# Ledger of designs, part 1: VH-VL binders against q3adg3

All scores and structures are predictions.

Target 1, 154 residues: q3adg3
Amino acid sequence: MFILRLFSPAFGEIEADESQIFSFPEGLPGFSHLKKFLLIRHRDNSPFFFLIAIDEPEIYFILIEPSRLLADYHVELSCEQQGLLHLSEETPVLSLNIVRIPPEAKEMIINLKAPVVFNLQEKIARQIILDADYPVRYPIPLSKVKEKADAGTK
Unless a header shows other numbers, all headers, positions and changes below count from the first letter of the chain; antibody chains aren't numbered by Kabat.
F, E and O are the ipSAE of ESMFold2-Fast, ESMFold2 and OpenDDE, as the mean of both directions, binder to target and target to binder. V2 is 0.75 times the mean of E and O plus 0.25 times the DockQ between their complexes.
Where letters were taken out, [cut] stands.

## First folded at step 1 (VH-VL)

Design e08 (framework fv_ecleralimab)
Fold by ESMFold2-Fast, scan of step 1:
Structure e08 (fold): chain C 154 residues (1-154), chain A 122 residues (1-122), chain B 107 residues (1-107)
Amino acid sequence: as target 1 above (154 residues)
Amino acid sequence: EVQLVESGGGLVKPGGSLRLSCAASGFTFSNAWMHWVRQAPGKGLEWVGHIKSKTDGGTTDYAAPVKGRFTISRDDSKNTLYLQMNSLKTEDTAVYYCTTDSYYEDFWFDPWGQGTLVTVSS
Amino acid sequence: SYELTQPLSVSVALGQTARITCSGDNIGSKNVHWYQQKPGQAPVLVIYQDSKRPSGIPERFSGSNSGNTATLTISRAQAGDEADYYCQAWDSSTYVVFGGGTKLTVL
């Protein structure tokens, strides 16, 4: 339908369906002024996504689907948190975690404490601080990430 | 541990056809985008085309010089990539490499296969 | 169509610094990758995403990318660095684009 064209310094010219735009009512920590992001999956069935700020495309985040890497990781939301995201029993939901890949590093750093939860129906998303005692900075080897993603896709 | 092995190269006359194969191991082939890159003797690297994973639509894209003559396909049950070359020209003479890009990053190529030589001459 | 231009050849004295350029319109907005190829061998990735080194590549290899020019820098050049070097980028209209290659001679 509607094709969004934007230029990202990191990704060049991007053509995306405007339906992939999500509203972030509170933005993200450090970026409260950015309320609209484009969510792009790197490849179908890839655990990796890019979240690009529509109004400032030089700002982007790399996200992963953590359940493919960490079997014991569970995102459990309180009733209040579910309300903020307009979630019901039948709402399609996507939960991703922001990762940082330092230059020249062999590890990615995953924020397991604060997943980004997407309401796929209403196109609203929030970074939620979980009650569970997960680390904000969880390192995982890049080679192990690729190996587990490859194994988990079948 | 990731390995790519090309085969099927040889001597072919102009106007002929040839099919190259690339056997992949050490990664989940069905999730990977696969590329063919060629290099004429004493010349530079030239991208030939790619094929997306089945889950990404399994679509193909080709460089202008080969579009309409070459077809890329894959058999995920055999972990094998193919390049069907038709209406071959002398300028198609090259070593043909099989490679894959990182599926979680942008399009850099690692690993590369050993290459297979295609010679088109009479 | 998007094009990347490299010098045909670069010479460097043993132990000195070699710089190989890759020119393209607004290439600084793209990620550039570099490959080393020795005679009779397949290409080897030496730099990816402008400046990152794969495991096993010496720290003498570095990269930069800004404006219209990306540069591969090889400090303290060794005889074993003699090879052809190719830059590569991705463009939405042409997909994968390689530079023409630069032959590095270590004198």
Scores: ipSAE 0.000, ipTM 0.485, lowest interface PAE 13.6, mean pLDDT 84

Design e13 (framework fv_ecleralimab)
Fold by ESMFold2-Fast, scan of step 1:
Structure e13 (fold): chain C 154 residues (1-154), chain A 121 residues (1-121), chain B 107 residues (1-107)
Amino acid sequence: as target 1 above (154 residues)
Amino acid sequence: EVQLVESGGGLVKPGGSLRLSCAASGFTFSNAWMHWVRQAPGKGLEWVGHIKSKTDGGTTDYAAPVKGRFTISRDDSKNTLYLQMNSLKTEDTAVYYCTTRYLYSGWLDYWGQGTLVTVSS
Amino acid sequence: SYELTQPLSVSVALGQTARITCSGDNIGSKYVHWYQQKPGQAPVLVIYYDSDRPSGIPERFSGSNSGNTATLTISRAQAGDEADYYCQVWDSSSDVVFGGGTKLTVL
């Protein structure tokens, strides 16, 4: 099996299997030229993920699994959006949202309007703008995130 | 469609050895963390151990009652998970399930139907 | 090692609400998953990450988790809900931890 080696200024030396690489046919807004990303979960059972551009590892995004924090948040895709992601009824899907954590802030800001949806079977992903009226900037207290994200610390 | 099919269960005497297999299909096996969970007759679910995906280091961890006696391994070329059970005790009598955690999920996504291991004289 | 405690059994009348608890030290800081197991069958996930439902699981199933207790709630109980229910967490020191299981009887 193929092992990828990357140096990330934020994460140091990373070794990953090619199976953790996702294709982004349209890239991400502002980064349309970046078509391949490595997805890493921060910790087992953590709501946090890091999405690192393979071709420019200094570029990365922090993503969160919003259902872990917001029970009323639901990602419903149109038939057209499902087609873009090659989704069928049986396809395993992961939906994450990009977050920003301002310096010295006690809150993180989640983009609930535009989740990044991953087809775990075909390894393709896209940021989808939802039809539902969700905010682009949704603040959530970091204390609420830490309360659940650090499962297993005594 | 995800399928996990366990095999290799049977009757074995105390102190004996047995190897279980779990054939996986319908998902990218090499990306999955694979687990063994057992259930003694009329009792609850008990985690036996796991093996991580190659991407996450391919390491193994075991529950205290089986550590040193059981070994979990995988063959990604054959989409197969194994449980090598040595120095078997009557307390190891149980239905053994293989389960999968696909990529970064925190729950056990799919379960096989189990294979019965009976340890008796 | 981390431990989860469930009651051995819970009874509920048809159409009423059943509540199954799962107790653990500071369990509200962890994510709880729930499985349903019917006789002779493998477990089936019914709730993940405290309160989320997999596709195909009816809205009558809900979950909560705070402090030292997580709860699986089954409203408008049906005969087909009769089963054993297990809670599960991931713990950094113990990996996968299951509760002892609760037999739900629908009267």
Scores: ipSAE 0.007, ipTM 0.500, lowest interface PAE 13.4, mean pLDDT 83

Design s04 (framework fv_sonavibart)
Fold by ESMFold2-Fast, scan of step 1:
Structure s04 (fold): chain C 154 residues (1-154), chain A 126 residues (1-126), chain B 103 residues (1-103)
Amino acid sequence: as target 1 above (154 residues)
Amino acid sequence: QVQLQQSGPGLVKPSQTLSLTCAISGDSVSSNSAAWNWIRQSPSRGLEWLGRTYYRSKWYNDYAESVKSRITINPDTSKNQFSLQLNSVTPEDTAVYYCARGEYSSGWYEDAFDIWGQGTMVTVSS
Amino acid sequence: DIQMTQSPSSLSASVGDRVTITCRTSQSISSYTHWYQQKPGKAPKLLIYDASSLQSGVPSRFSGSGSGTDFTLTISSLQPEDFATYYCQQSYTFGQGTKVEIK
C-alpha cells in the first residue's frame, strides 16, 4: 500500500515497502549524517543484500549473510550491545557483513569484525564491533561463494 | 584540516613506563569515522603498528600481540587527545613513535593512515 | 598476522626514469594494499589507498595496481623530490620498505 520510490544511480528506480527501511541512530562510520537506509535482498535466496542510503541513494553497501558461507562464524553481542539495539531473546534479528568485490578480483573481502545487526521488529540497525577476534578483511574466493549459493544448504 | 601534535619524553630508563600524548585538532577524538593509532619505527623492526583506540557507542582498544601485555592507549575527550603508555621498557623499545589517524571510509573499517603526527624519538638507555 | 614482502629492498634511478616497486602478501588480498612515501626525518605520507586510488594532493605520476597477492607502485617519471623510502601496508602490517636512491 505505502511504498517508497527512489532513484539509485546503481539500481535505477526502486519501489520498496517501508518495512525495508531501517534507522541507523549513529549512521555508519564515515556516514554519520545518513540515518535511514533501505535494505534489499539481491534476489530470492541470495546471500547478498544491498543497503542504500535514502537521503543519498548514490551511497550503497553490499552485504552478505555470513552464516550461509562460514559455519563457524557466530555474532555474539555483549549485554550493552544488545541494549543499544533493543534486543531481547524474542526479537527477530538479522546480522549481515559488509563486503567489497574489487574490479577483476577472484576474491570477495568480508568484514567479519564489524557486522551490521538489524532489529527487524524495531527497524533499527547498527554496525557493531565484536569483542571476538575476527578479521576486518577476510578473503573468500568468489568461486566458493557461487558454489555455496548454487548448492543451497549442503 | 586535521593535525596531530605529539609530546612526551625522549629518554626513558629501562624498566620505566614510556608515556606519549597526541593532541588532535580539526577532528574529535570521539569521531565515529576515525580510529587513533600508535605506530613505531626502528631500524631492526621497521614500521610496527602498536594499537588503536576508537569510539563507536563505547570505547574500544586493539593492541598488537607483541606489546599487548605492556601497552595501554587511552582517549581523553576533555583535552581532545589520546595517549600511549608502554610499561617495563627495554632497549628494544627504542624507536621513533608516531600517532596516526585511521580513516573509516565507504563502510569499510580503518583502511589507511591518512594523517600522521610529527614523530617522537624515544631512546631507552641508562 | 599478514606478512608483506617488498622488492627490491633498494634501487638506484635517474630523474625521468620509470620506477616500479612490488609488494607480495602471504594472503590473497584484493585492492586493499596502501602505499606510503617517507623522506628522511619525516613521518610517512599516504600516496595510494585501496591498491589504486590516488590520495588527494599526490602527483599523478604515482599509480598503484595489483590484486590477489601481488601489488605494484609505479612512478612514471621520477622527479628529484621522489628520492625516498616507500612502504606498502595491508591491514596493520607494513612491508620492510624500498629505498629509491639517486644514481
Scores: ipSAE 0.016, ipTM 0.586, lowest interface PAE 5.1, mean pLDDT 83

## First folded at step 2 (VH-VL; framework fv_sonavibart)

Design s01a (at its last look DockQ between E and O 0.62; V2 from the best seeds 0.00; counts 0 for: pae E 5.5 > 2)
Fold by ESMFold2, look of step 2:
Structure s01a (fold): chain C 154 residues (1-154), chain A 127 residues (1-127), chain B 103 residues (1-103)
Amino acid sequence: as target 1 above (154 residues)
Amino acid sequence: QVQLQQSGPGLVKPSQTLSLTCAISGDSVSSNSAAWNWIRQSPSRGLEWLGRTYYRSKWYNDYAESVKSRITINPDTSKNQFSLQLNSVTPEDTAVYYCARDYYDFWSGYEDAFDIWGQGTMVTVSS
Amino acid sequence: DIQMTQSPSSLSASVGDRVTITCRTSQSISSYLHWYQQKPGKAPKLLIYAASSLQSGVPSRFSGSGSGTDFTLTISSLQPEDFATYYCQQSYTFGQGTKVEIK
C-alpha cells in the first residue's frame, strides 16, 4: 500500500510509502525550509539514490553509497553529532554522499566532507560535516564509477 | 571569466527605496549551479549577508531575517542581471553594497562561499 | 545562531613573517568555514573554502586548517600585497575581521 503520490519534473509520477520519507530537522544547506525528503534508489543494485523534496519536488539531490567505490572512506561522528541524530549502539544507519556532474565533465564530484546520515529507525537525517580532512570535491571519472559499481552486482 | 558590474544611485533619502543592479557577464543569472547574492558592509555591522536569488525549475529567494520584511531581489534573464530593492531605508542602512556569486555546489553546504564579487556601491542614506 | 570570533583583531608584521589568524565558532555541527582577504576600497576575495581548500589563483603561501570550532588561516611568508583585512565566514555569517598591518 502506497502512501504518497507526487510529481517531479525530473522523475515524473512517483509512488512511495512512508518508510522512504525522512525528516530533516535543519533541512539542507541552501534549503533550510525543506524539512521532508523522499529517498529512492535509482534502480536495484545501483549505488545511486535520489533525495527528493516532498513539498518542492523540483528540488532534488543525487546521492551515492560510497562503500562500493571507496574502501578507505570512513564516516566517524562526534558524540554531539550522534546525539543530534538520536543514534545509539544498535541504531540502523545509512550514510550517503551528495554527488554532482558538471555539465561539461566526464566525471562526477563527490562531497566526501559532508555525508548525509540517515537514522533508519526514527526516520531523521542530517548532513554532517566530518572532522576528518576529506575533500569537498572528490572527482572520479564516470567510466570508473560504472566499472566499480558493476563489480558489486551479482 | 565571470564578472559582476554594479550600478545604482549612491544617495538615498530616509524612508525611500534603495535600488541597485548587478550585471553578469561570463555566466547566466539562471544557471542551475549558482546563486546570486547581496552583501553589505559598514563599520558598525561589518559584513552582512542580505539575501539571494537562484533558479531551480523556478525562481527562489532567501532573505536575511534582519531585512526580510523590506527586501526584494529580482532576476532579469533578458538583461542577465539581478537587482536589490530595500524599502523604508534609514541611516542604519548606510553601507557599501556588494553583489556576489556562490557557485561551488552550494547544495552540499560546503559551497556557500562567495567566489565572485561586484566592485561595490557606496550607498549613503541621508536627507 | 552561529557566532564567530577572530583573533587577533589586528596585528603588525614584517615582510617574510609567518602569520596565523584564528577563527572560533560557537557551534561545531555543520561547521564549514571560508576565508576572505579584503584590501581598502576593494571587494573581499575568497582565499580558502571549506576550511582547507585553496581557491584557484591564490598563492600557496596561504593555507587553512581546523575543524569543529577552531580554524586557522596561515600565511607562511608574508608578502607586501598580503597587508589587508581577513575575514572568516560560515553559514552566511562573517567574523569581525583581522587587520594585518605593516610593522
Scores: ipSAE 0.211, ipTM 0.718, lowest interface PAE 5.5, mean pLDDT 84
Fold by OpenDDE, look of step 2:
Structure s01a (fold): chain C 154 residues (1-154), chain A 127 residues (1-127), chain B 103 residues (1-103)
Amino acid sequence: as target 1 above (154 residues)
Amino acid sequence: QVQLQQSGPGLVKPSQTLSLTCAISGDSVSSNSAAWNWIRQSPSRGLEWLGRTYYRSKWYNDYAESVKSRITINPDTSKNQFSLQLNSVTPEDTAVYYCARDYYDFWSGYEDAFDIWGQGTMVTVSS
Amino acid sequence: DIQMTQSPSSLSASVGDRVTITCRTSQSISSYLHWYQQKPGKAPKLLIYAASSLQSGVPSRFSGSGSGTDFTLTISSLQPEDFATYYCQQSYTFGQGTKVEIK
């Protein structure tokens, strides 16, 4: 089994397996040159993930599973978008959203308009702008997030 | 409130270098929530993005292909400003030049909205 | 390169009119579309970001809609100060502009 070892200033030494490595053929906004990322869950059953650039481990994003917080949020991809990710009905997919959590803030900001969609089979991913009318900045009180995170660990 | 103040000559001779400066107030040139751009506007070419500089743990530059070989955009953290250098200018480079900030939420991946603009500088390339 | 086409290039309207401007992009990419207003001798001003989000300080009569390759800017009731040129933008590409003139 292939083990990736990298050092991230934010996380220290990280060990991951190949199943956690995803290719971003188009990179991410602002970082189009970064094509490989490591996806790690914050904790067991945590709705939070970290997406770490393998080539520049100082660059990372915080992702969240929005379905655990927002019951009415649904990611619907067009046929074209599905094609870009080589998705079929049988393809295992993970959809996560980038979040901003300011240290002093009482709320987190979620980008609901453009989730990061992962093809778990082929290990490719892309941030996709949804056709649906979702906000790019959706505030959620941190208190609600903590409740969900705690509930998930039980 | 964030403001951009442009400075530089409005007349440049052909083959010389166009140089402009954009001073930032109310924000930092090294902000991880911004990118600093140069955009020009002319009747013939409309609004044309030229390039940008921005800091994300390190400095990055993106340049338009049309000017990539001639353009340099440099940040100056000490003065909280950034500059445009365009070499070997021709009359086709005559335009109003704007510096602009595009808001980039580093954590959310939101980018490319130019929310703050300088006042513009008319630059004429003429002998 | 992304190609952007606005329609119409110009239009005449009266105060109180509903104005609709369309922007078509050549590619459906993972990049947001934005709208700007520009008055003569002034820099463009951001009106709408991410296709439909109203920029702070912009009147509610402005709205944006669309997805994929087709986007629309709407002014529900044109005001005297709204006579200007409007631009759509995606990534590093701007539309050619739509001039809204007084009828």
Scores: ipSAE 0.272, ipTM 0.784, lowest interface PAE 2.0, mean pLDDT 90
ESMFold2 (binder alone), look of step 2: mean pLDDT 89; pTM 0.928

Design s10a (at its last look DockQ between E and O 0.43; V2 from the best seeds 0.00; counts 0 for: pae E 4.9 > 2, grease 19.6 > 18.9)
Fold by OpenDDE, look of step 2:
Structure s10a (fold): chain C 154 residues (1-154), chain A 127 residues (1-127), chain B 103 residues (1-103)
Amino acid sequence: as target 1 above (154 residues)
Amino acid sequence: QVQLQQSGPGLVKPSQTLSLTCAISGDSVSSYSAAWNWIRQSPSRGLEWLGRTYYRSKWYNDYAESVKSRITINPDTSKNQFSLQLNSVTPEDTAVYYCARGDYEFLEWSYDAFDIWGQGTMVTVSS
Amino acid sequence: DIQMTQSPSSLSASVGDRVTITCRTSQSISSYLHWYQQKPGKAPKLLIYAASSLQSGVPSRFSGSGSGTDFTLTISSLQPEDFATYYCQQSYTFGQGTKVEIK
């Protein structure tokens, strides 16, 4: 099994296996040059993830499983979008949303309009703008999430 | 509070180099949440993005394919400004040139929007 | 390359009118659509970002909607200062503009 070892200023030494590495063919907005990312769950059973740029480990994003907090949030992809991610009915998929968690904030802000969708089989991912009318900025009180995980720091 | 002030000549001869400068106030050219762009506007070509420079632990540049072979955008951290150089100009390069900040406030989810613009510089390519 | 088409290219309206401008993109990509206002001799001004988010300082009479390849800018009640040219933008591509003129 291949083990990736990298140093991130925010996280220190990180060891991960190849199953945690995802290709972003188009990168991410503002970081189109970054094509490889490491996905790490914050803690066991935590709704939070870290997405760390492998080529520039100082760059990372905080992601969340919105289904853990929002029962009515559903990610529906168009056929075109599914094609971009090589998704089929049998493809295991993970959908996460980028969040902002300021240290002094009482709430976190989630981008519900544009989740990051992961093809867990082919290890490719994209941020997808959904057709559904979801907000770009969705605030959630940290008090509601602290029960499940400690607040992330940025 | 953030302002962009453009400077440079408004007349350039064919085959020469168009040079413009954009001075930044209220923000940093090396801001992690910004990209610094050049955009031009003409009646024939409309609004046309030319390229950008931005700092993300390193300096990066993106250029439009239409001008990629002739364009250079350089940051100057010491003066908190960035410049445009367009080589081998022709009359087709006549336009109003704008510098603009691309608001990549990661935390604000505003991607590829140009929220701050310079005042514009009319550049005429003529003999 | 992304192609963007605005409709109409121009329109005449009166103060108080509801104005609707449409922007169609050639493809649905993972890039946000934005709207700008431009007045003669001035630089474009950002009005709406990410299809429907109002830029700070922009009056609430402006709104954006749409998804996929079809987007709309709406001015609920046109004001005298709203006569201008409006542009949509996605990624590095701008629409050809829609001029809103006084009737």
Scores: ipSAE 0.275, ipTM 0.788, lowest interface PAE 2.2, mean pLDDT 90
Fold by ESMFold2, look of step 2:
Structure s10a (fold): chain C 154 residues (1-154), chain A 127 residues (1-127), chain B 103 residues (1-103)
Amino acid sequence: as target 1 above (154 residues)
Amino acid sequence: QVQLQQSGPGLVKPSQTLSLTCAISGDSVSSYSAAWNWIRQSPSRGLEWLGRTYYRSKWYNDYAESVKSRITINPDTSKNQFSLQLNSVTPEDTAVYYCARGDYEFLEWSYDAFDIWGQGTMVTVSS
Amino acid sequence: DIQMTQSPSSLSASVGDRVTITCRTSQSISSYLHWYQQKPGKAPKLLIYAASSLQSGVPSRFSGSGSGTDFTLTISSLQPEDFATYYCQQSYTFGQGTKVEIK
């Protein structure tokens, strides 16, 4: 319904509605002052998303939906963490992980330790540092990412 | 190998401007994966982050609220350095001043951690 | 703003001891917790980033743990070079420090 229009040097002109806007009460690491982000899926069947700062759209992050790549990856939030996100048993939730693709690299680096968790009902999100022993730096070849995302089962 | 070398006067009179410079070798002040910080340390306040500058298609500055009205941090791409200017200093600004790098690519998303530090400059504010 | 408290403020230990230092934050936020070592007259040195990740070149006797508001730095077997002051940091806020002294 409501159209947000935004220019980003990386993405050009962007048109989005209010359902794609999320409040980050604590921002993101190193960007605590940026409280509102636009979440856009790369394309309809892609595991990739972009998270774009509304107030400074040259700042953005690449996110991945891990379920298609990492079947044994589980996001378990403590009661305190669930409270910070206003989560109940029926709240629709989306969990995505920040990804870095170093320049000229053939690998993608996933932060499995700290997913970004979205409350889809209240439109709030936070990066959550998990208790589980997952790595902050999990490298995977880009060729294997595309192979797993396309193939459906690995 | 990245190194930070600080320069600037060690004695400043009250109400004057404190000016320090941090020269970068082995990296660029305009590196898209880094932020360049000033941090000071005193017995009364311990370690205190003052501000940073960084480049991401344009230059950004973030300053601590405690000094926001008095501080300026400027990059200089031609000399590959960045500076600190703190106006209207008082004896409460007496501290060891450090420049420091935050490198999010190396630190995996948290360049609010400081992986490389300058040697420190003791600055005394007194008559 | 974040308030951080380190415990203890100082401790006395012998070479070979296991040392633990605690950092408690006033609220849980999405910023990582980092640990630094500082010796007199020197700049701080990053030891642990993101609560538990060991910085390159740091000995494996250092480890970090914790989440939420409670974090711990552990030195499994204290060495002579480990007598120093240790700081936690989250976002742009530092703890007040924990001084580790020889008994």
Scores: ipSAE 0.260, ipTM 0.739, lowest interface PAE 4.9, mean pLDDT 85
ESMFold2 (binder alone), look of step 2: mean pLDDT 89; pTM 0.932

Design s13a (at its last look DockQ between E and O 0.66; V2 from the best seeds 0.00; counts 0 for: pae E 3.3 > 2)
Fold by OpenDDE, look of step 2:
Structure s13a (fold): chain C 154 residues (1-154), chain A 126 residues (1-126), chain B 103 residues (1-103)
Amino acid sequence: as target 1 above (154 residues)
Amino acid sequence: QVQLQQSGPGLVKPSQTLSLTCAISGDSVSSNSAAWNWIRQSPSRGLEWLGRTYYRSKWYNDYAESVKSRITINPDTSKNQFSLQLNSVTPEDTAVYYCARTDYDYYWEGDAFDIWGQGTMVTVSS
Amino acid sequence: DIQMTQSPSSLSASVGDRVTITCRTSQSISSYLHWYQQKPGKAPKLLIYAASSLQSGVPSRFSGSGSGTDFTLTISSLQPEDFATYYCQQSYTFGQGTKVEIK
């Protein structure tokens, strides 16, 4: 099994296996040149993930499982979008949303309009702009996040 | 409020180096949630992104392919500014040059330029 | 390379008119589309970010819509101060602009 070792200033030394490495053929907005990312869960059963650029480990994103916070949020991909990610009905998929947690903030901001969708089988991913009318900036009180995080650990 | 103030000469001779400076107020050139860009505008080429500099634990630069071999964008943390250097200019480099900020507080929003300098008309002429 | 095509290149309208500008991109990429307003002798001003989000301080008569490769900027009721050139942008590529002139 291939083990990736990298150093990120934010995280220190990181060890990961190949199952955690995803290709972003188009990169991410603002960072189109970054094609490989490491996805790591914050901790066991945490709704938070870190997406770390392998080539530039200084760059990382915070992702969250929105389904754990928002009951009515549903990611629907078009056939074209599914094709871009080589998705089928049998393909294991993970959908996460980028979040911003400003220092000393009372709320976090989630992008619901454009989730990051992971094909867990082929290890490819892309940020997809949904057709559905979701907000780019959706505020969630941090208190709600803590409640969910704590509930998940039980 | 974030403001960008440009400075530099408006006339450059062919084969010389175009040099401009953009002073930042209300934000830091080394902000981990921003990128600092140069964009130019001409009737022939329209709005053209030239490159950016940004700090993420270290300095990064991205340049447009069209000017990559001739362009340098440098931050100056001591003065809280960043500069443009474009070497070996030709009349095709005549344009209004703008510095601009990209806000990456929300990374997913991409490369929107929310703050602009006032622009500097640069004419390349003998 | 991403190509941006705006339509029309120019239009004439009167105060109070509904104005619609279209931007077509050559590729459906993960990058958002943005809209700018530029007045003569001034720098572009960000109006709409991420296709449909109104920039702070921008009047509500401005709106953006679209997805994929087709996007639209709409001015519901044109005001005198809205006569300008408008640009779409995706990634590092700008459209050629649409000049909105007074009829």
Scores: ipSAE 0.200, ipTM 0.769, lowest interface PAE 3.0, mean pLDDT 90
Fold by ESMFold2, look of step 2:
Structure s13a (fold): chain C 154 residues (1-154), chain A 126 residues (1-126), chain B 103 residues (1-103)
Amino acid sequence: as target 1 above (154 residues)
Amino acid sequence: QVQLQQSGPGLVKPSQTLSLTCAISGDSVSSNSAAWNWIRQSPSRGLEWLGRTYYRSKWYNDYAESVKSRITINPDTSKNQFSLQLNSVTPEDTAVYYCARTDYDYYWEGDAFDIWGQGTMVTVSS
Amino acid sequence: DIQMTQSPSSLSASVGDRVTITCRTSQSISSYLHWYQQKPGKAPKLLIYAASSLQSGVPSRFSGSGSGTDFTLTISSLQPEDFATYYCQQSYTFGQGTKVEIK
């Protein structure tokens, strides 16, 4: 078992399995030097995840699993994009979208155009810009998010 | 309404330092949803991004490789401004210099320039 | 490293014409493609972000399309105020510009 420990100003002390670490060969825009991120689910059964830079843990992103909220949202990768992520038919994949939640807002803003796609086997990830005509700024009420999360937990 | 107002001299002698300032109104230089850029435009090289400064729990700078050894971009939170310093200028640095904002609220990636200063023509000549 | 090529470098058109300019990038990366308009003596103005999204206050006659390495800016019905130079941008790299001259 491998245990990663780090301190983040936003999260305090974090203890995580190193299997939660993903390599970002191209980083993320604006942070191309940050090549390794820790992926943590917010809580059991939450649609939210945090993506925390290991070398600079003050830098983080909030991600959401859109399938829990948007049944019609589909991530379709081109053959080239699948190759960049080393994907085959049996490769387990996770697709998450970056969100912004304004401090006193009742809505969150999702970038549906450019999901972050994770190869769960090789532990690599990339942000992929989809060909489909999805918005880069998609507002969703936070009340709707809580209703879907509660239903998902049964 | 966010506005960027530039100031600084329009004539600089070779080997001296070019210094420009961009004042921000309607936003904060330390906004965690923005980045603050310098871009120049010349007939020979077109539009050329030079670098940026931004705040995400601490200050970051990114500089274009072509000028990295000569450039400094500094935020000034007390005046709500950011500056450009380009050392050891030559006539090839003659250009119109712009400051510009990248707004993460719309793009997340922070690579579109949605607000620009008015531009400052800088001539490097003996 | 991204190389950006716009075509054509200049064109002339009449009011009401459909105008199309293109931007080709050297590589497809996880970065958005943006379009700007610049008039003489003025700073560039953002028109289109993320390939196809219209910036606030920009007339609907402007549209963008494309993905991967090939992108297009279209003006569906050219107006007199649209004479300008247009630039594409991806990451921190700009195209060389396309000058649109109205007859």
Scores: ipSAE 0.411, ipTM 0.796, lowest interface PAE 3.3, mean pLDDT 86
ESMFold2 (binder alone), look of step 2: mean pLDDT 91; pTM 0.942

